# Ledger of designs, part 9: VHH binders against Exosome complex exonuclease rrp6 (rrp6)

Target 1, 81 residues: Exosome complex exonuclease rrp6 (rrp6), of Schizosaccharomyces pombe (q10146r442to522)
Amino acid sequence: GREALMIYRALHDWRDSVARKEDESVRYVLPNRLLIAIAASKPVEAADVFSISKQLTPIARMYVEDIVKVVQEAEKLYNEQ
Short names: E, the ipSAE of ESMFold2; O, the ipSAE of OpenDDE; V2, 0.75 times the mean of E and O plus 0.25 times the DockQ between their complexes.

## First folded at step 8 (VHH; framework vhh_7sr4_2)

Design m4 (from d2 with S27F S30D A33V; at its last look DockQ between E and O 0.09; V2 from the best seeds 0.00; counts 0 for: pae O 7.3 > 2, grease 26.6 > 24.2, SAP .759 > .668, placed apart)
Fold by OpenDDE, look of step 8:
Structure m4 (fold): chain B 81 residues (1-81), chain A 119 residues (1-119)
Amino acid sequence: as target 1 above (81 residues)
Amino acid sequence: EVKLVESGGGLVQPGGSLRLSCAASGFTFDDYVMGWYRQTPGKQRDLVADITSGGYTFYGDSVKGRFTISRDNTKNTVYLQMNSLKPEDTAVYYCAASLYWYGEDYDYWGQGTQVTVSS
């Protein structure tokens, strides 16, 4: 849906920034399949993200709270429009 | 042939230190996330620490502040500096190489090295 798309875009931008910062490929930061899964499931806490995949990348694991925050902020923006 | 060879394990007293090394060969080292896992009899293998090709690190909660993972891409080697060791750190430590590529996960494992922390 439209909300999931907004979340996806937010995560996508976040992923790009982290990839540049950490000098890693975007797929290594967060593979597309996980990005989509996170956008669709809309996790509300770190445990939810870990439940999506047992093979989160190191960066995804380290930034799990940031991922949740990105999702929450995107949801907020969706609800405010 | 892919090969991961651990070294540096052994017996140490509580509060002591060990430095594990893992020499890798047979694959493009720079492309892989290198990690250390540990396992005790009857339990699952748990992540201790890993490090991406770019040097980003992740640590298990139980070892944060005590263990440091690093890699030398010129030597195809990953290290685990273990300080302030505790009896609960006793386990077989495994070196692993992980790669996500085209939707698939590829993992290579070493044979493991025993770390025993005991007074």
Scores: ipSAE 0.016, ipTM 0.294, lowest interface PAE 7.3, mean pLDDT 89
Fold by ESMFold2, look of step 8:
Structure m4 (fold): chain B 81 residues (1-81), chain A 119 residues (1-119)
Amino acid sequence: as target 1 above (81 residues)
Amino acid sequence: EVKLVESGGGLVQPGGSLRLSCAASGFTFDDYVMGWYRQTPGKQRDLVADITSGGYTFYGDSVKGRFTISRDNTKNTVYLQMNSLKPEDTAVYYCAASLYWYGEDYDYWGQGTQVTVSS
């Protein structure tokens, strides 16, 4: 739906920003399949991200709390429409 | 030594079914993303399906709704149930494993098993 698409776009933009900050390819920040799975599952805490895959890339693990925050902010914006 | 051993391939009529198995050893299976890929001569390997350690699945567009990937972590085995087979599904099918979910950059590959769908 519209909510998952809004979350997807927020994560996509966030990933681009982190990739530039860390001078890394986007797949090392958040691989596409994981990005899609996160947008669909709508994690509320870091443990929910690990429930999708036990092993996150080092960069995704470093930013796992930020990933959750991006999801929560996107959901908040969706609910305020 | 990592080993991935595919089985279950063969010759089948269009509309038929096959189940592929991949027995894995040499790594902590429960931590790995497992996948099935296929290749016809002269072409790149195509994603058929993959499945995360948490059980999340993804399918290539051409097989969605017909194929089902599953895993049994107690047997270190990943499966591909292939229904409604078409001649276009004819390929060598490879089992693949990766610790991280990178997509097409899998760390380990099996030797492959031939699937032939012919009228």
Scores: ipSAE 0.366, ipTM 0.705, lowest interface PAE 2.5, mean pLDDT 89
ESMFold2 (binder alone), look of step 8: mean pLDDT 81; pTM 0.826

## First folded at step 9 (VHH; framework vhh_7sr4_2)

Design n1 (from m2 with G103P; at its last look DockQ between E and O 0.81; V2 from the best seeds 0.00; counts 0 for: pae E 3.4 > 2, SAP .709 > .668)
Fold by ESMFold2, look of step 9:
Structure n1 (fold): chain B 81 residues (1-81), chain A 119 residues (1-119)
Amino acid sequence: as target 1 above (81 residues)
Amino acid sequence: EVKLVESGGGLVQPGGSLRLSCAASGFTFDDYAMGWYRQTPGKQRDLVADITSGGYTFYGDSVKGRFTISRDNTKNTVYLQMNSLKPEDTAVYYCAASLYWYPEDYDYWGQGTQVTVSS
């Protein structure tokens, strides 16, 4: 729905910023399929991300708490509309 | 040595069912995402289904609702249950494994098993 799309867009923007900061490709930061799965599962803590995939790329693992934060902020914004 | 061995392919009539199996060895199966891809001669491999190490699934549009991917970590095996088969499903089906579930990152591929759907 619109909520998952808002979360997806927030993660997509976050991924771009990390890719730019780390000078890496966006797919190495967070693959599209995993980005979609995260937006759908709506993790509330890092363990929830690892429950989707036990292994994350080094960059994704480094930023796993940021991923959760991005999801939660997008959810809050959606609920406030 | 890493091995992915597909089985369960064959000839089936339209509307029929087949169950493919892929037995994996040579790596820590529980850590890997597993997938099924298919290829018709002269064409690129297409995603059929993927399953993460945590059990989250994705399906190609043409098979959604008809095929089910599953895994049994106690047997190091991934399955593809194919129902309501159509002639368009005729292809070689490949098992694949990836540690990090990101595009272009399948580490290992099986040799393939032929599925033929014909009356």
Scores: ipSAE 0.265, ipTM 0.629, lowest interface PAE 3.4, mean pLDDT 87
Fold by OpenDDE, look of step 9:
Structure n1 (fold): chain B 81 residues (1-81), chain A 119 residues (1-119)
Amino acid sequence: as target 1 above (81 residues)
Amino acid sequence: EVKLVESGGGLVQPGGSLRLSCAASGFTFDDYAMGWYRQTPGKQRDLVADITSGGYTFYGDSVKGRFTISRDNTKNTVYLQMNSLKPEDTAVYYCAASLYWYPEDYDYWGQGTQVTVSS
């Protein structure tokens, strides 16, 4: 739906920024499949992300709380529309 | 030694069903995303279905509604239930494992099992 798409876009942009910051590939920051799954499931805490994928890349693991924040912020924006 | 061993392939008629199994060993199966790919001679290997360690599933467009991927962590096995099979489903089907789910670069691959759909 539209909400998931908004979350996807937010995560995608976030991923790009982290990739540049860390000088890593976007795939290493957050694989596409995981990004899609996160956008669809809308985790509310880090444990929810790990429930999608038990293993995260080192970068994704480091930023797992930020990933959740990105999702939450995107949801807020969606609800404000 | 890491092993992925596919089984369940064979010859079936159009409209028939087949269930593939992939038995994994030599790595922590529960932590890995598992996938099924298929390939015909001279063509690229295409995603059929994959499943995360958390059980989230993804399907190729051509198999949605017909195929179901599942896993049994107690048996270190991933399955592909294939229903309503079509001749265009004919291919070698490969099992793959990915720790971080890099669909373009899986960590481990099986040797494949032939699936032939023909009248």
Scores: ipSAE 0.746, ipTM 0.880, lowest interface PAE 0.6, mean pLDDT 95
ESMFold2 (binder alone), look of step 9: mean pLDDT 83; pTM 0.831

Design n2 (from m2 with F58Y L99T; at its last look DockQ between E and O 0.73; V2 from the best seeds 0.00; counts 0 for: pae E 5.5 > 2)
Fold by ESMFold2, look of step 9:
Structure n2 (fold): chain B 81 residues (1-81), chain A 119 residues (1-119)
Amino acid sequence: as target 1 above (81 residues)
Amino acid sequence: EVKLVESGGGLVQPGGSLRLSCAASGFTFDDYAMGWYRQTPGKQRDLVADITSGGYTYYGDSVKGRFTISRDNTKNTVYLQMNSLKPEDTAVYYCAASTYWYGEDYDYWGQGTQVTVSS
């Protein structure tokens, strides 16, 4: 839906920012298939992200709390429109 | 020793069904994403379907709605149910296991099983 698409776009932009900050490729930060799954599942805590995949890239693990925050901020913005 | 063994391939008429199986050993199956890829001679391997360790699935556009990937963590096995088969589905199908460290790169591959869709 519209909400998952907003979350996807927020995660996509966040991933670009982290990739630039860490001088890494975007798929090393967060592979596309995980990005899509996260946008659909709407995690509220880090444990929810690990429920999608028990194995995350080192960068994704480092930033797992940011991933949750991005999702929740996008959900908040969606609900405020 | 890591081993992925595909089975269930064969010759099928258009419109038919096949179920592929991939038995995995030598790693902690529950921790890995599993996938099915296919390849025709002279082409790169194409993603058919992928399933995360947590059970989330992704499908290539050409197979969405016709194929279903699933996993049984108690049997260390991933499946591909292939319905409404078409001649363009003819390929060698490979099982793969991934840690998601490198996106489309997979850590382990099976030897493949031939699927042929022809009258």
Scores: ipSAE 0.114, ipTM 0.556, lowest interface PAE 5.5, mean pLDDT 85
Fold by OpenDDE, look of step 9:
Structure n2 (fold): chain B 81 residues (1-81), chain A 119 residues (1-119)
Amino acid sequence: as target 1 above (81 residues)
Amino acid sequence: EVKLVESGGGLVQPGGSLRLSCAASGFTFDDYAMGWYRQTPGKQRDLVADITSGGYTYYGDSVKGRFTISRDNTKNTVYLQMNSLKPEDTAVYYCAASTYWYGEDYDYWGQGTQVTVSS
């Protein structure tokens, strides 16, 4: 849906930013498959992200709270439309 | 020893159904994402469907609405229910397991099972 797409786009942009910041590939920061799963599931806390995938890359784990924030912010923007 | 053993392949007519199974052993199944890929001779291996350790699914565009991937962690098995099969679905289907999804980089692969859709 439109909401999931908005979340996807937000995560995608965030991922690019983190990749540049950490000098890592976008794939290592957040694999596409996981990004899509997060966008679809719309986690509200870190535990939800870990529920999507029990094993995350170290950098994904490091930024798990930021991932949730990105999702929440995207949801807010969607609801404000 | 790590093993992924596919089963359930065979010959079916167009419009028919088939259910593939992949029995996994030798690793902590619950921690892995599982996927199904397919390949025809001379062509690249394509993603059909995958499922995270948490049960979230993804499907290739060509199979959406027709195929369903699922997993049973109690049996260390991943399934692919294939409905409304088309001749274009003919391929060797491979089971794969991954902790991290880095493109087509999977930790483990099965030997594949042949699926043939023909009238």
Scores: ipSAE 0.277, ipTM 0.678, lowest interface PAE 1.6, mean pLDDT 91
ESMFold2 (binder alone), look of step 9: mean pLDDT 81; pTM 0.820

Design n3 (from m1 with L99T; at its last look DockQ between E and O 0.80; V2 from the best seeds 0.00; counts 0 for: pae O 4.1 > 2)
Fold by ESMFold2, look of step 9:
Structure n3 (fold): chain B 81 residues (1-81), chain A 119 residues (1-119)
Amino acid sequence: as target 1 above (81 residues)
Amino acid sequence: EVKLVESGGGLVQPGGSLRLSCAASGFTFDDYAMGWYRQTPGKQRDLVADITSGGYTFYGDSVKGRFTISRDNTKNTVYLQMNSLKPEDTAVYYCAASTYFWGEDYDYWGQGTQVTVSS
């Protein structure tokens, strides 16, 4: 639902900003299908991301803690609405 | 040598069931997402189902609720259980494997197996 869509949008915006910062394509920062799966599974720690996919791109691995933070911040905003 | 070998295709009546298998060798199966794709003449391959290395699944809209993807990492095999088959499910079904870009780009493809749903 609505919560997963809010998380998806937060991750999408975050991914775009990291892609610009790192001078990388968005797919290498966070592949599309992994982004969708993360928004649905709502990880609370890095291990939850690896539970979806055991192999992450080097950039996604570098930022895995930030990915979890983006999810948690979006969840907090949703639950407070 | 990497190999993906599909089996279980054939002829079946509408409403019937069929189970496809894909035996994988030559790579670390546990690290790969696996997928089933299908193709009719003149069209691109379309998603049927994907399963991540961690077991998370995706389905194409036309098969959701009727098909189930699963994997057995002890046998290096991915399966597609196809129930309530319709004539529009007639296609060549391909097994595929990907590390990072599952749903988009695949490192390896099988030879395909024909599924025909007809009276």
Scores: ipSAE 0.503, ipTM 0.775, lowest interface PAE 1.7, mean pLDDT 91
Fold by OpenDDE, look of step 9:
Structure n3 (fold): chain B 81 residues (1-81), chain A 119 residues (1-119)
Amino acid sequence: as target 1 above (81 residues)
Amino acid sequence: EVKLVESGGGLVQPGGSLRLSCAASGFTFDDYAMGWYRQTPGKQRDLVADITSGGYTFYGDSVKGRFTISRDNTKNTVYLQMNSLKPEDTAVYYCAASTYFWGEDYDYWGQGTQVTVSS
């Protein structure tokens, strides 16, 4: 749906920023399938993200709270439309 | 030794159903994403469906609504329920395992099982 797409776009942009910041590939920061899964599941806390995959990269784990924030912010924007 | 062994393939008529199974051993199954791919001679291997270690599923566009991927961690097995089969679903179906979620980049592959849909 439109909400998931908005979340996806937000995560995608965030991922790019983190990749540049950490000098890592976007795949290492957040693989595409995981990004899609996060956008679809709309986690509300870190545990939700960890429940998607047991094999999160160190960077993904490091930024797990930011991932949740990105999702929540995207949701808010969607609801404000 | 890592093993992925597919089963359940065969010949079915259009509109029929098959259930593929992939029995995994030799690695920590619970930590891996599992996927099904299919390939015909001379063509690239295409994603059919995958499921994360957390149980989230993804499907190729051509199989959405018809195929269902699932996993049973107690049996180290991933399944592909294939309904409403079409001739274009004919292919060798491969089971794959990965700790990453990149699509085609998997750590382990099965030998494949033939699925033929024909009247």
Scores: ipSAE 0.022, ipTM 0.392, lowest interface PAE 4.1, mean pLDDT 89
ESMFold2 (binder alone), look of step 9: mean pLDDT 81; pTM 0.818

Design n4 (from m1 with F101E; at its last look DockQ between E and O 0.85; V2 from the best seeds 0.00; counts 0 for: pae E 2.6 > 2)
Fold by OpenDDE, look of step 9:
Structure n4 (fold): chain B 81 residues (1-81), chain A 119 residues (1-119)
Amino acid sequence: as target 1 above (81 residues)
Amino acid sequence: EVKLVESGGGLVQPGGSLRLSCAASGFTFDDYAMGWYRQTPGKQRDLVADITSGGYTFYGDSVKGRFTISRDNTKNTVYLQMNSLKPEDTAVYYCAASLYEWGEDYDYWGQGTQVTVSS
């Protein structure tokens, strides 16, 4: 749906930012399939992200709270439309 | 020794169904994303479906609504239920396992199983 797509876009942009900041590939920051799964499931806390994948890269784990925050912010923006 | 062994392939008529299985061993299955790819001679291997260690699924556009990927961690097995099969689904189907990266690089691959859809 449109909400998931908005979340996807937000996560995608965030991922790019983190990749540049950390000098890492976007795949290492957040693999595409995981990004899609997060956008679809709309986690509300870190545990939700970990429930999607039992194995996250170290950088993904480090930014797990930011991932959730990006999702929540995207949801808020969607609801404000 | 890591092994991924596909089974369930065969010859079916258009509109028919098959259920592929991939039995995994030699690694911590529960931690891995699992996927199915397919390939025809002379062409690239294409993603059919994958499933995260948490059970979230993704499907190639051509198979959405017809194929279902699932996993049973108690059996270290991933499945691909293939319904409404079409001739264009004919290919060798490969099972794959990935720890960190899904839909791109996989740590392990099976040897493949032939699926032929023909009248």
Scores: ipSAE 0.276, ipTM 0.666, lowest interface PAE 1.4, mean pLDDT 91
Fold by ESMFold2, look of step 9:
Structure n4 (fold): chain B 81 residues (1-81), chain A 119 residues (1-119)
Amino acid sequence: as target 1 above (81 residues)
Amino acid sequence: EVKLVESGGGLVQPGGSLRLSCAASGFTFDDYAMGWYRQTPGKQRDLVADITSGGYTFYGDSVKGRFTISRDNTKNTVYLQMNSLKPEDTAVYYCAASLYEWGEDYDYWGQGTQVTVSS
């Protein structure tokens, strides 16, 4: 849907910024499969991210709360339009 | 030693069904994403379906609605239920396993099982 696409774009941009900050590949920050699944499932807490995949890369695990925050902020923006 | 062993392939008529199994050993199965890929002669392997360690599924466009991937963590086995089979589904089907959900670069591959759909 349009909401999932908006969340996807927000996560994609966030991933690029973290990859630049950490000097890592975007794939290592958050693999595309997980980015897509997260945008569709719309987690509200870190446990929801782990329910999709029990193993996160070290960088994704370090930033798991930011991932949830990005999703929530994108949902807020979508609902305010 | 990591092993992925596919089974359940064979010859089936168009419209028929097959269930593929992939028995895994040598790693912590519950932590891995599992997938099915297929390859026809002269082509690269194509995604059929994959399933995350948490059970979230993805399907190739050509198999959506006809194929179902599932896993049984108590048996260290991933399955592919293939319904409404078509001649274009003829291929060698490979089981694959990946820890970090790469989606295209799997860590381990099975030997493959032949599926032939023909009348």
Scores: ipSAE 0.361, ipTM 0.725, lowest interface PAE 2.6, mean pLDDT 89
ESMFold2 (binder alone), look of step 9: mean pLDDT 82; pTM 0.823

## First folded at step 11 (VHH; framework vhh_7sr4_2)

Design o1 (from n1 with F27R; at its last look DockQ between E and O 0.80; V2 from the best seeds 0.00; counts 0 for: pae E 3.0 > 2)
Fold by ESMFold2, look of step 11:
Structure o1 (fold): chain B 81 residues (1-81), chain A 119 residues (1-119)
Amino acid sequence: as target 1 above (81 residues)
Amino acid sequence: EVKLVESGGGLVQPGGSLRLSCAASGRTFDDYAMGWYRQTPGKQRDLVADITSGGYTFYGDSVKGRFTISRDNTKNTVYLQMNSLKPEDTAVYYCAASLYWYPEDYDYWGQGTQVTVSS
């Protein structure tokens, strides 16, 4: 839906910034299909992310709380327009 | 490590159905992402379907609506139900597994099973 697409775009932009900060490829930060699944599931805590995939790359695991924060900030913005 | 064995391939007429199985041996695999790829001679392997350890599924565009991936973690087995088969589905089908969900970085691969769709 429109909300999942907005969350997807926010995660996509966030992933770019982390990839530049860590000098890593975007797929190692957060693979595309996992990004799509996260945008659809709308996690509210880190445990929700692990319910999609029990194993995350070291970079994704390090930033799992940021992923949840990005999702929730995008949801707030969606609900306000 | 995980050893993968595909089965269920064969010859089928257009419009028919097949169910492929991929059995993992000697290890718990409920932490793994699983996938099916296919390859025709002279071409690279194409994604057919993926399933995360949590059960989220993804499909290649050419098989959406016709194929279904599923997993049974109690049997360490992944399935591919193939319906409405077309000659274009003719290929060797490979099962794959990975701890990290990277479609191009699957750590374990099966030997493949032939699917032939022809009259």
Scores: ipSAE 0.310, ipTM 0.695, lowest interface PAE 3.0, mean pLDDT 87
Fold by OpenDDE, look of step 11:
Structure o1 (fold): chain B 81 residues (1-81), chain A 119 residues (1-119)
Amino acid sequence: as target 1 above (81 residues)
Amino acid sequence: EVKLVESGGGLVQPGGSLRLSCAASGRTFDDYAMGWYRQTPGKQRDLVADITSGGYTFYGDSVKGRFTISRDNTKNTVYLQMNSLKPEDTAVYYCAASLYWYPEDYDYWGQGTQVTVSS
């Protein structure tokens, strides 16, 4: 849906930022499939992200709280529309 | 090390169904994302379906609505239910396991099982 797409876009932008910051590939930060899964599931805490997939890279794990924040912020923006 | 063994392949008529199984060795099956890929001679290996450790599924465009990937962590097995099979589904189907789940970047691969769809 529209909300999931908004979350996906936010996560995508965040991922690009982290990739640049850490000098890593975007796929290593967070594969596209996980972006989709996270956008669909809308985790509210770090544990939810890990429940989606144990296949998080070390860098993704490092930023797991940021991932949740990005999702929450995107949801908030969607609801304000 | 994880060993993957595919089974369930064979010859089937168009419109038929097959169920592939992939048995994984080891005791940490639930830590892996599992995937099915297929390949025909002279062509690249293509994603059919994959599933995260959490059970989230993804499908290639050509098999959406017809194929279903699932996993049973108690049996260390991933399945591919293939319905409404078409001749273009003919290929060697490979099982794969990954700890980090990059597209076409898996840690372990099976030897493959032949699926032939023909009248």
Scores: ipSAE 0.385, ipTM 0.734, lowest interface PAE 1.2, mean pLDDT 92
ESMFold2 (binder alone), look of step 11: mean pLDDT 80; pTM 0.807

Design o2 (from n1 with F27S T52I; at its last look DockQ between E and O 0.79; V2 from the best seeds 0.00; counts 0 for: pae E 6.4 > 2, SAP .753 > .668)
Fold by ESMFold2, look of step 11:
Structure o2 (fold): chain B 81 residues (1-81), chain A 119 residues (1-119)
Amino acid sequence: as target 1 above (81 residues)
Amino acid sequence: EVKLVESGGGLVQPGGSLRLSCAASGSTFDDYAMGWYRQTPGKQRDLVADIISGGYTFYGDSVKGRFTISRDNTKNTVYLQMNSLKPEDTAVYYCAASLYWYPEDYDYWGQGTQVTVSS
């Protein structure tokens, strides 16, 4: 749906920002299939992200709390419209 | 180090079914994304289906609705149920495992099992 698409776009932008900050390719930050799974699952805490994939890339693991915040902020924006 | 062994391939008529199994040996099976890929002579390996450690699944367009991937972490095994088989499904099917999803290759691969769909 439209909510998952908004979450996907927010995660996509976030991934680009981290990739630039870490000077890495976006796929090493968060592979696209995992990004899609996260957007669909709508995690509310770090443990939920690990339940989607028990192993994350080192960079995704380092920023797992940001991932949750990005999802929740996008979800709030969707619900306000 | 993870070792993967496929089984269940064979010769089947169009419209038939097969169930592929991939037994994993080694540690940490639960942590891995598991997948099935297939390759015909002269072509690159194509994604058939993936299942991540949390159970979310992905399918190639040509098999969606006909094939089902599943995993049993208590048996360290991933399955591919193949229904409504067509001649174009003829290929060597490989089981693969990866700790991270990289677009180029999985970390571990099985030896492959031949699936042939012909009358």
Scores: ipSAE 0.053, ipTM 0.451, lowest interface PAE 6.4, mean pLDDT 83
Fold by OpenDDE, look of step 11:
Structure o2 (fold): chain B 81 residues (1-81), chain A 119 residues (1-119)
Amino acid sequence: as target 1 above (81 residues)
Amino acid sequence: EVKLVESGGGLVQPGGSLRLSCAASGSTFDDYAMGWYRQTPGKQRDLVADIISGGYTFYGDSVKGRFTISRDNTKNTVYLQMNSLKPEDTAVYYCAASLYWYPEDYDYWGQGTQVTVSS
């Protein structure tokens, strides 16, 4: 849906930023399929992200709180529309 | 190292059903995203379905609505329920395991099981 798409876009942009910052591939930060899964599942805390997938790279795990934050911010923006 | 063994393939008529199983051994099953791929001679291997540890699934467009992937972590097994089979579903079906869920980049593969749909 529209909300999931907004979340996906936010996560995608965030991922790109992290990839540049860490000098890593975007795939290594978060594969596209995980972006989709996270956007659809809408985690509210770090534990939720781990429940979605154990297939997290070390860098993804390091940024798990940021992932949740990005999702929450995107949701907020969606609800304000 | 993870060993993957497929089973459940065979010959079936169009409209029929098959259920494939893939038994994993040698490592913690939950650590892996599991997938089914299929390949015909001379063609590339294509994604059929994927499932991550939390149960979220992805499907190839050609099998959506007909195939269902699932996993049983207690049995270290991933399944592919194939309904409404079509001749174009004929292929060798491979089980695959991935630590990081990279598309078409899996760490381990099974030997494959033949699925033939023919009248």
Scores: ipSAE 0.773, ipTM 0.899, lowest interface PAE 0.6, mean pLDDT 95
ESMFold2 (binder alone), look of step 11: mean pLDDT 78; pTM 0.797

